VHH binders against Abasic site processing protein HMCES (HMCES). Designs and how they scored, part 9

Target 1, 269 residues: Abasic site processing protein HMCES (HMCES), of Homo sapiens (Human) (q96fz2)
Amino acid sequence: CGRTSCHLPRDVLTRACAYQDRRGQQRLPEWRDPDKYCPSYNKSPQSNSPVLLSRLHFEKDADSSERIIAPMRWGLVPSWFKESDPSKLQFNTTNCRSDTVMEKRSFKVPLGKGRRCVVLADGFYEWQRCQGTNQRQPYFIYFPQIKTEKSGSIGAADSPENWEKVWDNWRLLTMAGIFDCWEPPEGGDVLYSYTIITVDSCKGLSDIHHRMPAILDGEEAVSKWLDFGEVSTQEALKLIHPTENITFHAVSSVVNNSRNNTPECLAPV
Key: E = the ipSAE of ESMFold2; O = the ipSAE of OpenDDE; V2 = 0.75 times the mean of E and O plus 0.25 times the DockQ between their complexes.

## First folded at step 2 (VHH; framework vhh_ozoralizumab_d1)

Design d13a (from d13 with T28D S57K; at its last look DockQ between E and O 0.01; V2 from the best seeds 0.00; counts 0 for: pae E 18.4 > 2, grease 24.9 > 24.2, placed apart)
Fold by OpenDDE, look of step 2:
Structure d13a (fold): chain B 269 residues (1-269), chain A 122 residues (1-122)
Amino acid sequence: as target 1 above (269 residues)
Amino acid sequence: EVQLVESGGGLVQPGGSLRLSCAASGFDFSSYWMYWVRQAPGKGLEWVSEISTSGGKTKYPDSVKGRFTISRDNAKNTLYLQMNSLRPEDTAVYYCARTYSYEWSGTYFDYRGQGTLVTVSS
């Protein structure tokens, strides 16, 4: 996974992240560093994206089922990194393969500390290799969206107004991530950064791409992944597997350019 | 396990009426838009009715508009299709279907029953 969409306004995003804590109380995640949130239809590594994480990471004795939402840098910078510039990291940390997560120090160590997060997105992009050509067809991949009474009737949204309604009730893609905290050697603010765990693609996506992000489907999966206080690493890792509960459509080549940040990126062609 | 079980099909004369039922189980029925679809011999799947979660919104294609009425009882997890003024062209296997996605490209169904045969013939 090298490209995502996360374009919802902050308030809409927050509402979309409503959850119940372990006591059954309805809650909204609190923001940490909300000013770092930059909505975009085209998120690339090194950009900031919002993630969910347990409040326990920030507050001693907090209920570990409570959630914080925070923009973090995509591309994990391990805490032990000693260079002053994170871009000098010599290995790719955009993704973490599920099969090697325990073999790589950069991922194993933060994971062992309970630094699990849920990366939020409208969806992610993948490119299908076209047989016989050097051309790649991009796809937007996301959760199936349940139709609501506020949404239009059967068929494609035929107006901008209808699309706006769709986004008001959009089910966000929830991807399993690992984050770390890096203190710059020269001082400054602590950098929070994340990697997305990847797995082999489900059958439905296998023709598009052989790998997919580990998707946490449902509140239980999300809660267990986040709750490092109650859920062990071993138990959490059981949640990491391909899911068939995904849909996709072809999009234009507009998304190929990471500088493009328009609705055309995820619009069906 | 998600289950949809259709009933009420049969042989009816042109101009006659039938009422189809669909018993739903294994999921939160009240949270889903439900549909009736049909497949005539040698033809593709055709959408014939749509109903919202609460039942407040319904939609029909022109082919059945004014003749068919979709309804639901969420307490009973049951979907209904009242078919009036039946025509030979209404002959088909009728399926209850659940939608899982509303997308740019349209509505998709993830589950449907085994169907019930409706035959309209003199």
Scores: ipSAE 0.024, ipTM 0.320, lowest interface PAE 6.4, mean pLDDT 89
Fold by ESMFold2, look of step 2:
Structure d13a (fold): chain B 269 residues (1-269), chain A 122 residues (1-122)
Amino acid sequence: as target 1 above (269 residues)
Amino acid sequence: EVQLVESGGGLVQPGGSLRLSCAASGFDFSSYWMYWVRQAPGKGLEWVSEISTSGGKTKYPDSVKGRFTISRDNAKNTLYLQMNSLRPEDTAVYYCARTYSYEWSGTYFDYRGQGTLVTVSS
């Protein structure tokens, strides 16, 4: 996974992240650095995207079931990185394979600190390679959505108010991530950055691509992944597996150029 | 700066008990999984207990399970180890530590104190 859509206005995104804490109280996540949120239909590595993480990362004795939402850089920069320019990392940290996560220091170290996050998106894009050609067919991949009389599917929207109704109840894709905090050697603000954990694709996606993000399907999975105060790394890793609860549709090549930020990027073709 | 200061060690006869304490400062104690590790003379470090940030989850190797109890008081920034039914093989310097991984074999334990010596001898 190397491209996502996360286009909702901040207030709509925040409401889509409503959750219950361990006492059953309905809450919204509290923002950190909301001015760094840059919505787009076409997010790529090195851009900022919102993630959820436990309040316990920021506040002594906080309820670890309470959630913070913050934009973080896609492409984990390890805390031990010594050079001044993160783009000079000798390896790609956009994704972290689940089968090798405990073998790679870049991911093992932050995971051991409980630095688990949930990466939010409308959905993600993948390109299917066609045999006998160098052409690729992009797909937009997302959770199945609840149909209503006014919000049946993405392609049904024919006006601004119908488009708003499609996204008002959109179930955000929730992907398992690991984050780290890097202090630039020459000074400046601490950089928060994340990687998305990947697994083998489910049968439904196997014709598109052999890997998929590790999707946390439902509030129990999301809560356990986030709650490093009560859920050990070993228990959390049991949440990392493929899911068949996923849907997709083909999209036009408009999304290929990461500078294109329009609804056409995810529109069915 | 990070400080971890162990206390409570001493000489005890086999079958006896000791309670170790670790005073933590210079970091957000409640945000870390904490550990007791020990080093017997001429041996490497051995993990002997693990506790979650809230104190609700604990784990022990078979060598001490049922005899040792780890606990923490996040309000006092203090980690404890209650050691019962002590045996001569428990003789070691005990350190409190924090870590970056749940897997003992693959991680660096961050210990900063001089440790506290426990001697079990008859």
Scores: ipSAE 0.000, ipTM 0.177, lowest interface PAE 18.4, mean pLDDT 85
ESMFold2 (binder alone), look of step 2: mean pLDDT 82; pTM 0.822

Design d13b (from d13 with S31T S54R; at its last look DockQ between E and O 0.02; V2 from the best seeds 0.00; counts 0 for: pae E 13.6 > 2, grease 24.6 > 24.2, placed apart)
Fold by OpenDDE, look of step 2:
Structure d13b (fold): chain B 269 residues (1-269), chain A 122 residues (1-122)
Amino acid sequence: as target 1 above (269 residues)
Amino acid sequence: EVQLVESGGGLVQPGGSLRLSCAASGFTFSTYWMYWVRQAPGKGLEWVSEISTRGGSTKYPDSVKGRFTISRDNAKNTLYLQMNSLRPEDTAVYYCARTYSYEWSGTYFDYRGQGTLVTVSS
């Protein structure tokens, strides 16, 4: 996964992240560093994206089922990194393969500390290799959305107005991530950064791409992944598997350029 | 608790057929890719079949391709392996295994059963 969409306004995003804590109370996640949230139809590594994480990471003795929402840098910078510039990392941390998560120090260590997060997105993009050509067809991949009387499926939006209505009740894609905290050697603000765990693709996506993000489907999965206080690493890792509860549609080549940030990126072609 | 229980193993003559079953419990079976693996005496673990979550994709190594068929019933949380044209070299303990990842260098399993012995001998 190298490209996502996360374009909802902050308030809409927050509402979309409504949840019940372990006591059954309806809650909204509190924001940390809300000013770092930059909505975009085209999120690339090194950009900031919102993630959910347990409040216990920030507050001693907090209910670990409570959630915080925070923009973090895509591309995990391990805490032990001693260079002043995160871009000098010699290995790719955009994704973490599920099969090697416990083998890589960069991921194992923060995971062991309970630094699990849920990466939020409208969906993610993947490119299908066309046989016999060097051309790649991009697809937007997301959770199936509930059809409302007023809003057709994302693929059936016939007007801009209808398209906008689709986002009012958009079910966000929830991807399993690991985050770390990095203190710059020269001082400054602590950098929060994340990696997306990837798995082998489900059948539905296998023709598009052989790998997919580990998707946490449902509130229980999300809650368990986040709740490092009550859910062990071993138990949490059981949540990491491919899911077929995904839909997709072809999009234009507009998304190929990471600088493009328009609705055309995820619009059906 | 995750459980995988294999059954159906036994003694069979060369050229014979056998059907293995694996009963899965303690996890959402339908969300995992499932595998059959085997271990012959003195040999390492060998992957022998792969099936996707819904069964739409199956894969076999050349050693068993055309002879073995993997299938699943998600409603019953059961994995199957139909083994035809069995050979002495197929003698092994067969394990049901789940995984969520594979790569060119190998297949990774997080759980496997206790196994069922398949002996192919005249």
Scores: ipSAE 0.000, ipTM 0.245, lowest interface PAE 12.8, mean pLDDT 89
Fold by ESMFold2, look of step 2:
Structure d13b (fold): chain B 269 residues (1-269), chain A 122 residues (1-122)
Amino acid sequence: as target 1 above (269 residues)
Amino acid sequence: EVQLVESGGGLVQPGGSLRLSCAASGFTFSTYWMYWVRQAPGKGLEWVSEISTRGGSTKYPDSVKGRFTISRDNAKNTLYLQMNSLRPEDTAVYYCARTYSYEWSGTYFDYRGQGTLVTVSS
């Protein structure tokens, strides 16, 4: 997984993340650093995207079932990184394979600190290799959406009002991630950064690509992944598996250039 | 800010040669597998060369193998494509691209430049 869409305005995104805490109280996640949220149809590694994490990471004695939403850098920068510039990182941390996560120090250490997060997106892109050519066909991949009068269809949206109805009730893709906190050696703000855990693709996606992000399907899975105060690492890792509860459609090559940030990136072709 | 800037394209006769360059900045160039890809008028994006992070592995489709050579200079943050024995079918806009996946080298082409036009015609 190396490209996502996360384009909703902050207030719409926040409402889509409504949840219940362990006592059944309805809540919205509390933002940290909201000014760093950069919505785009075309997010690539090194960009910031919103993730959910437990309030217990920030507050002694907080209820670990309460959620914070914060933009983090895609591409985990380990807490032990010694250079002053994250662009000097000499290894790839965009994704983390589930089958080796406990063997890689850059992922094992933050996971052992309970640094689990849920990476939010509209959906993600994958490129299918076409047989007999060097061409690749991009697809946009996302949760199946329940149609309502307000949500509409992506392919039917051609005005601001109609577009708003498509996204009013959009179910955000919720991917399992690991984050770390890096303190620059020369001083400055702590850098929060994440990796997306990957698994073997489900049968429905195997013709597109052999790997997929680990998707947390439903509130129970999301709650357990986030709640490092009550759910051990070993128990949390049982949540990491492929899912068939996904859908997709082909998109144009506009998305191929990561500088393109338009609805055409995810429009069906 | 991540930048990839292609140069070195132009008009050549069939059988001619060109050398393309790509200046990279805003990321650690030496940690990325790099690619040259091309897009002919009215066609999709086509992969034409791949190089590993230190240049120890290169790969080409049969359509260009033996004629094109990818190389990199990590000290100068520059990617190269030497194109020999050019044919009219090589006419395209050429882009350099990075991919970035811990798991494999070959998808998620991330290109940001305008490309450089190569025209092969009498």
Scores: ipSAE 0.000, ipTM 0.319, lowest interface PAE 13.6, mean pLDDT 85
ESMFold2 (binder alone), look of step 2: mean pLDDT 81; pTM 0.825

## First folded at step 4 (VHH)

Design f14 (from d13 with S101T Y108S; framework vhh_ozoralizumab_d1)
Fold by ESMFold2-Fast, scan of step 4:
Structure f14 (fold): chain B 269 residues (1-269), chain A 122 residues (1-122)
Amino acid sequence: as target 1 above (269 residues)
Amino acid sequence: EVQLVESGGGLVQPGGSLRLSCAASGFTFSSYWMYWVRQAPGKGLEWVSEISTSGGSTKYPDSVKGRFTISRDNAKNTLYLQMNSLRPEDTAVYYCARTYTYEWSGTSFDYRGQGTLVTVSS
């Protein structure tokens, strides 16, 4: 997982993340740095994406079941990184393999500090190798959505209002992430950056790509992953496994160029 | 100044009980997972128990499960370890330790106290 869509306006995204805290109180996540959120149909590594994380990371004495939503840089910059430009990291931290997460210093240290986050997206893109050509077929991969008598794909909408309607109740993809906090050596704001944990593809995705993000399916899994105050690292890692509860459709090659940021990136082909 | 100060150790007979305390200061105690770890003479550090920020989740290795109980009083910034049915092999220096989450290597602790000696002998 090297490309996602997260295009919902901030208000819609916030409501899509409604949740219950430990006391059963209905809540919306509180924003940190909302001005850094940039909706896009085509997000690549080094761009910012919204993540959920426990309020306890920012406020000592906070209820660890309460959630913050914050934009973070995709591509984890370890807290120990000594160069002034984070783009000059000599190893790729866009994804973190589940099988070696406890062996890699860049990931095991922030994981040990409870720096678990849930990466939010409309869905993610993967490229399937095609026969007799160097081109790959892109697919948009996402949670199954609530169906009505007029259920359909994103591209099935007949009018702008009908297309808008598919997003009003869209179930966001919730991917397990690890983040870290980096202080620039020459001063400046703390950089929050994340990596997406990856697992072997489920049977349903094996023909598209051999790896998939670790998806947290449902509020119980999301709550346990985020709640580093009450859920240990060992218990949280039990949530990391392939998921069959996903769907997909082929999309246009328009998505191949990360500079293209239009609904056509998601439309069925 | 982060400080963890253990107390309650001593000499006890096999089958006896002891209650260890750890007084925490210099940080927001209620925001951290807390641990008891021990070191027997000539051995490495061994994890004994862990407790979540509210005290709602606890865990123990099989060697002490059912005999030891970890608890905390966040209003008093104090961690406890109730040790029952003590055995000679429980003889060790017991340390109060802090981290966000447990790590199997035992090298993830931000801080630990000076320790309190527990000797189980006739």
Scores: ipSAE 0.491, ipTM 0.776, lowest interface PAE 2.1, mean pLDDT 87

Design f3 (framework vhh_ozoralizumab_d1)
Fold by ESMFold2-Fast, scan of step 4:
Structure f3 (fold): chain B 269 residues (1-269), chain A 121 residues (1-121)
Amino acid sequence: as target 1 above (269 residues)
Amino acid sequence: EVQLVESGGGLVQPGGSLRLSCAASGFTFSSYWMYWVRQAPGKGLEWVSEISTSGGSTKYPDSVKGRFTISRDNAKNTLYLQMNSLRPEDTAVYYCARTYSYDSSGYFDYRGQGTLVTVSS
């Protein structure tokens, strides 16, 4: 997973993240740095994306089940990185393989600190390689959406006009991430950056791509992944596995160029 | 410099009890989940216990559940493992760890030198 869509306006995104804390109180996540959130249909590594994380990361003695939503840089910069420029990092941290996460210092260290986050997106893009050709077909991959009287169901057969109506109650994709905090050696603001954990593709996605993000399907999985105050690293990693509860449709080659940021990027073709 | 120093191991009779301690220094102990893992002679590492930052959540494998109790004193930067009803199969070197690896690679963020527990008559 190297391209996502997360285009919802901030207020719509916030409402889509409504949740219940440990005491059963209905809540909306509290924003950190909301002005750094940049909605886009075509987000690539090094851009900022919204993530959910436990309030306990920011507030001593906070209820670890309460959630913060914050924009973070996609591409984890380890806390131990000593150069002044994150672009000097010698290795790609866009994704983190589930099978080696406990072996790689860049991921093992923040994971040991409970730096688990849930990466939010409308969905993600993958490019299918077709046998006998070098052309690739892009697909938009997302959670199955619940029908409403206003939005209806979505699919490849829906017209672009009907597609624009589905966002009112869109179920956001929730991907397991690890984040870290990097303090520039010469001073300046702490950089929060994340990686998306990846697993082998499920049966339903195997024809499109051999890997998929580790998707946290449902509030129980999301809560356990985020709650580092009550759920250990060992228990949380049991949530990391392929999931079948996913759908997709083919999209236009417009999405291929990360500079294109229009609804056409995810509209069915 | 992160340091974890285990103590309290020794020789005990079957049915006996031991309390292990781990003195942590060089990091904010109260901000980390902590673990006890063990390695029996000729075997791989086995997870024994885990404890959340506050001490409010603890977990154990079935092999020790009900007999072992993990606890922590954040004011003293110390982790404990109370071991009751010890059995010969509990004989192992016990390690205090800040992060535990699930695989047999034995990788940890940090672990101590270990303390030997021998359960024998």
Scores: ipSAE 0.005, ipTM 0.222, lowest interface PAE 14.3, mean pLDDT 84

Design f4 (framework vhh_ozoralizumab_d1)
Fold by ESMFold2-Fast, scan of step 4:
Structure f4 (fold): chain B 269 residues (1-269), chain A 120 residues (1-120)
Amino acid sequence: as target 1 above (269 residues)
Amino acid sequence: EVQLVESGGGLVQPGGSLRLSCAASGFTFSSYWMYWVRQAPGKGLEWVSEISTSGGSTKYPDSVKGRFTISRDNAKNTLYLQMNSLRPEDTAVYYCARTYSYDSGYFDYRGQGTLVTVSS
């Protein structure tokens, strides 16, 4: 997973993240650095994306089940990185393989600190290699969605009018991530950056791509992944596996250029 | 600098009890899982307990479960280990530990240790 869509206005995104804390109280996540959130249909590595993380990361003695939403840089910069420019990092940290996550220092260290986050998106994009050519077919991949005015779920066969209305009640994709905090050696603001954990593709996606993000399907999985205060790293890693509860449709080549940021990027073709 | 200072070790007879303490400094104690590990003479490190940030979740290996109780006081930045029904095989140097990994054999920070001797 190297491209996502996260285009909802801040208020709509916040309401889509409504949750219950450990006491059963309904809550909305509280924003940190909301001005850094930039909605886009076409988010690439090194851009900022919204993530959920435990309030306990920011407030001493906070209830670890309470959630903060914050924009973070996509592409984890390890806390031990010594150079002044994060772009000089010599290895790619856009994704983190689930099978080697505890073997790699860049991911093992933040995991040990409880730096688990949930990466939010409308969905993600993958490019299918076409038989006998170097051409690639892009697909938009997302949770099954419920039609608000008609029975059933949103699909590629639905009219453009139905797709325009779906965003009011869109179920956001919730991907397991790891973040870290980097303090620039020469001073400046702490950089928060994340990586998306990847797993082997599920049966339903195997013809599109061989890898997929680790998707946390449902509030129980999201809650356990975020709650580093009461859920150990060992228990949280049991949530990391392929899921079949996913759908997709082909999209136009407009999405190929990460500078294109229009609804056409995710519209069915 | 992260510092962990253990105390409370000593000589005790089989069946006796001891309470170990660990004074933590140099980090936000209330935001970290904490561990007790031990090393018997001539042997490797053995994990003996872990505790969540609030103290609401604890875990023990079968060798000490039911006999040892880990607890913490976040206001005092102090970790405790209550050891009951002590056995000669519990003789070891006990370390307060903080780690960056879930692997029980890997501890990034541990104190200087406190010796517990269980003997007649």
Scores: ipSAE 0.178, ipTM 0.623, lowest interface PAE 5.5, mean pLDDT 87

Design f5 (framework vhh_ozoralizumab_d1)
Fold by ESMFold2-Fast, scan of step 4:
Structure f5 (fold): chain B 269 residues (1-269), chain A 119 residues (1-119)
Amino acid sequence: as target 1 above (269 residues)
Amino acid sequence: EVQLVESGGGLVQPGGSLRLSCAASGFTFSSYWMYWVRQAPGKGLEWVSEISTSGGSTKYPDSVKGRFTISRDNAKNTLYLQMNSLRPEDTAVYYCARTYSYEGYFDYRGQGTLVTVSS
């Protein structure tokens, strides 16, 4: 996973993240640096994306089940990185393989500090290699959407016009991430950056791509992944596995150019 | 910078009790899960207990469950292990650890404190 859509206006995104804390209290996540959130149909590595993380990362006395939503840079910059410019990191940290996450110091150390986050997206894009051509077919991949009176049934067969109505009740894709905090060597603002954990593709996606993000399906999985105060690293890693609860449809080549940021990027073709 | 210093080990008779302490410094203690692990003479490292940041969640292997109790005092940056009904097979060097993976790796552990259970 190297491209996502996260286009909802801030207020709509916030409501889509409504949750219950450990005491059963209904809450909306509190924003950190909301001005850095830039909605886009076509998010690439090094751009900022919204993530959920435990309030306990920022407040010593906070209930670890309470959530913050914050934009973070896609592409984890390890805390030990010594250059002044994080773009000069010589290896790719856009994704982190689940099978080697405890062997790689760049990921093992922040994971040990409970730096788990949930990466939010409308969905993600993957490019299917077409037999006999150099052309790739892009697909938009997302959670099955619940049929409501407003949105109706959502699927590959639905008309593009119906997609404009579904965003009010869209179920955001929730991907398991690891983040780290990098302090510039010569001072300056702390950089928060993340990586998306990847697993082998499920059967339903195997014809499109061989890897998929580790998707946290449902509030129980999301809560356990975020709650580093009460859920150990070992228990949280049990949530990292392929899921079949996913759907997709083909999209046009407009999405191929990351500079294109229009609804056409995710519209069915 | 990160330091974990264990204390409280010693010689105790079978059936006796012992309380281990671990003084943590150089990091935000209240933001980390903490672990006790042990190594018996000539044996490998064995996970003994773990505790969540608040102390609200604890886990033990069957070998010590019901006999050992892990606890923490975040105001004092101190981790504890209360060991009751001690057996000769509990003889080991006990380590306080900050992060412990399913593969048996940890980022920081203390120097260890020796617990000897013999008559």
Scores: ipSAE 0.011, ipTM 0.507, lowest interface PAE 9.2, mean pLDDT 86

Design f6 (framework vhh_ozoralizumab_d1)
Fold by ESMFold2-Fast, scan of step 4:
Structure f6 (fold): chain B 269 residues (1-269), chain A 121 residues (1-121)
Amino acid sequence: as target 1 above (269 residues)
Amino acid sequence: EVQLVESGGGLVQPGGSLRLSCAASGFTFSSYWMYWVRQAPGKGLEWVSEISTSGGSTKYPDSVKGRFTISRDNAKNTLYLQMNSLRPEDTAVYYCARTYSWESGTYFDYRGQGTLVTVSS
């Protein structure tokens, strides 16, 4: 997973993240650095994306079940990185393989600190090899959307007007991530950055790509992944596995160029 | 500087009790899972107990289940281990630990100097 869509306006995104804390109180996640949120149909590594994380990361004695939403840089910069420019990091931290997460210092250390986050997206993109050609077919991959009176079912035959209406009640894709905090050696703001954990593809996606993000399907999984205060690393890692509860459709090659940021990027072909 | 300082060890007869304390400083204690680990003479490190940030979740191996209780006081930055019904095989140096790894003995980002517990008669 190297490309996502996260285009919802901030208020719509916030409402889509409504949740209940441990006490059963309905809440919306509290924003940090909301001005850094940049909606886009075509998010690539090094751009900022919204993530959910436990309030306890920021406030001593906070209820660890309460959630913050914050934009973070895609591409984890380890806290121990000593260069002045994070773009000069020698290795790719866009994704973290589930099978080696406890072997690599860059991921093991923040994971041990409870730096688990849920990466939010409308969905993600993958490129399928086409038979007899060097062409790749892009697909937009996302949670099955529930049928409602407002949204209906999403299909390739739906009009653009109907597609605009589905976003009001869109179920965001919730991917398991690990984040870290890096302090620039020459001063400046602390950089929060994340990686997406990846697993082997499920059967439904195996013809598109051999890997997929670790998807947290439902509020129980999301809550356990975020709650580093009451859920240990060992217990949280049990949530990291392929899921079949996913759907997709083919999209235009417009998405190939990360500079293209239009609804055409995720529209069915 | 991160520091963990254990105390409360000593010589005790089988069936006795001891309470270990660990004073933490140099970090936000309430934001970390904490561990007690021990090392018996000539053996490797063994996880004894773990405790969540709030103290609401704890785990123990079968060897100490029902006999040991881990607890914490976040206001005082202190970790405790109440040890009851002590046995000769509990003889070890006990360490207060903060770690990034859930695997026994694989990674301790910080641990104290330890406190010796000797169970003998």
Scores: ipSAE 0.006, ipTM 0.470, lowest interface PAE 9.5, mean pLDDT 85

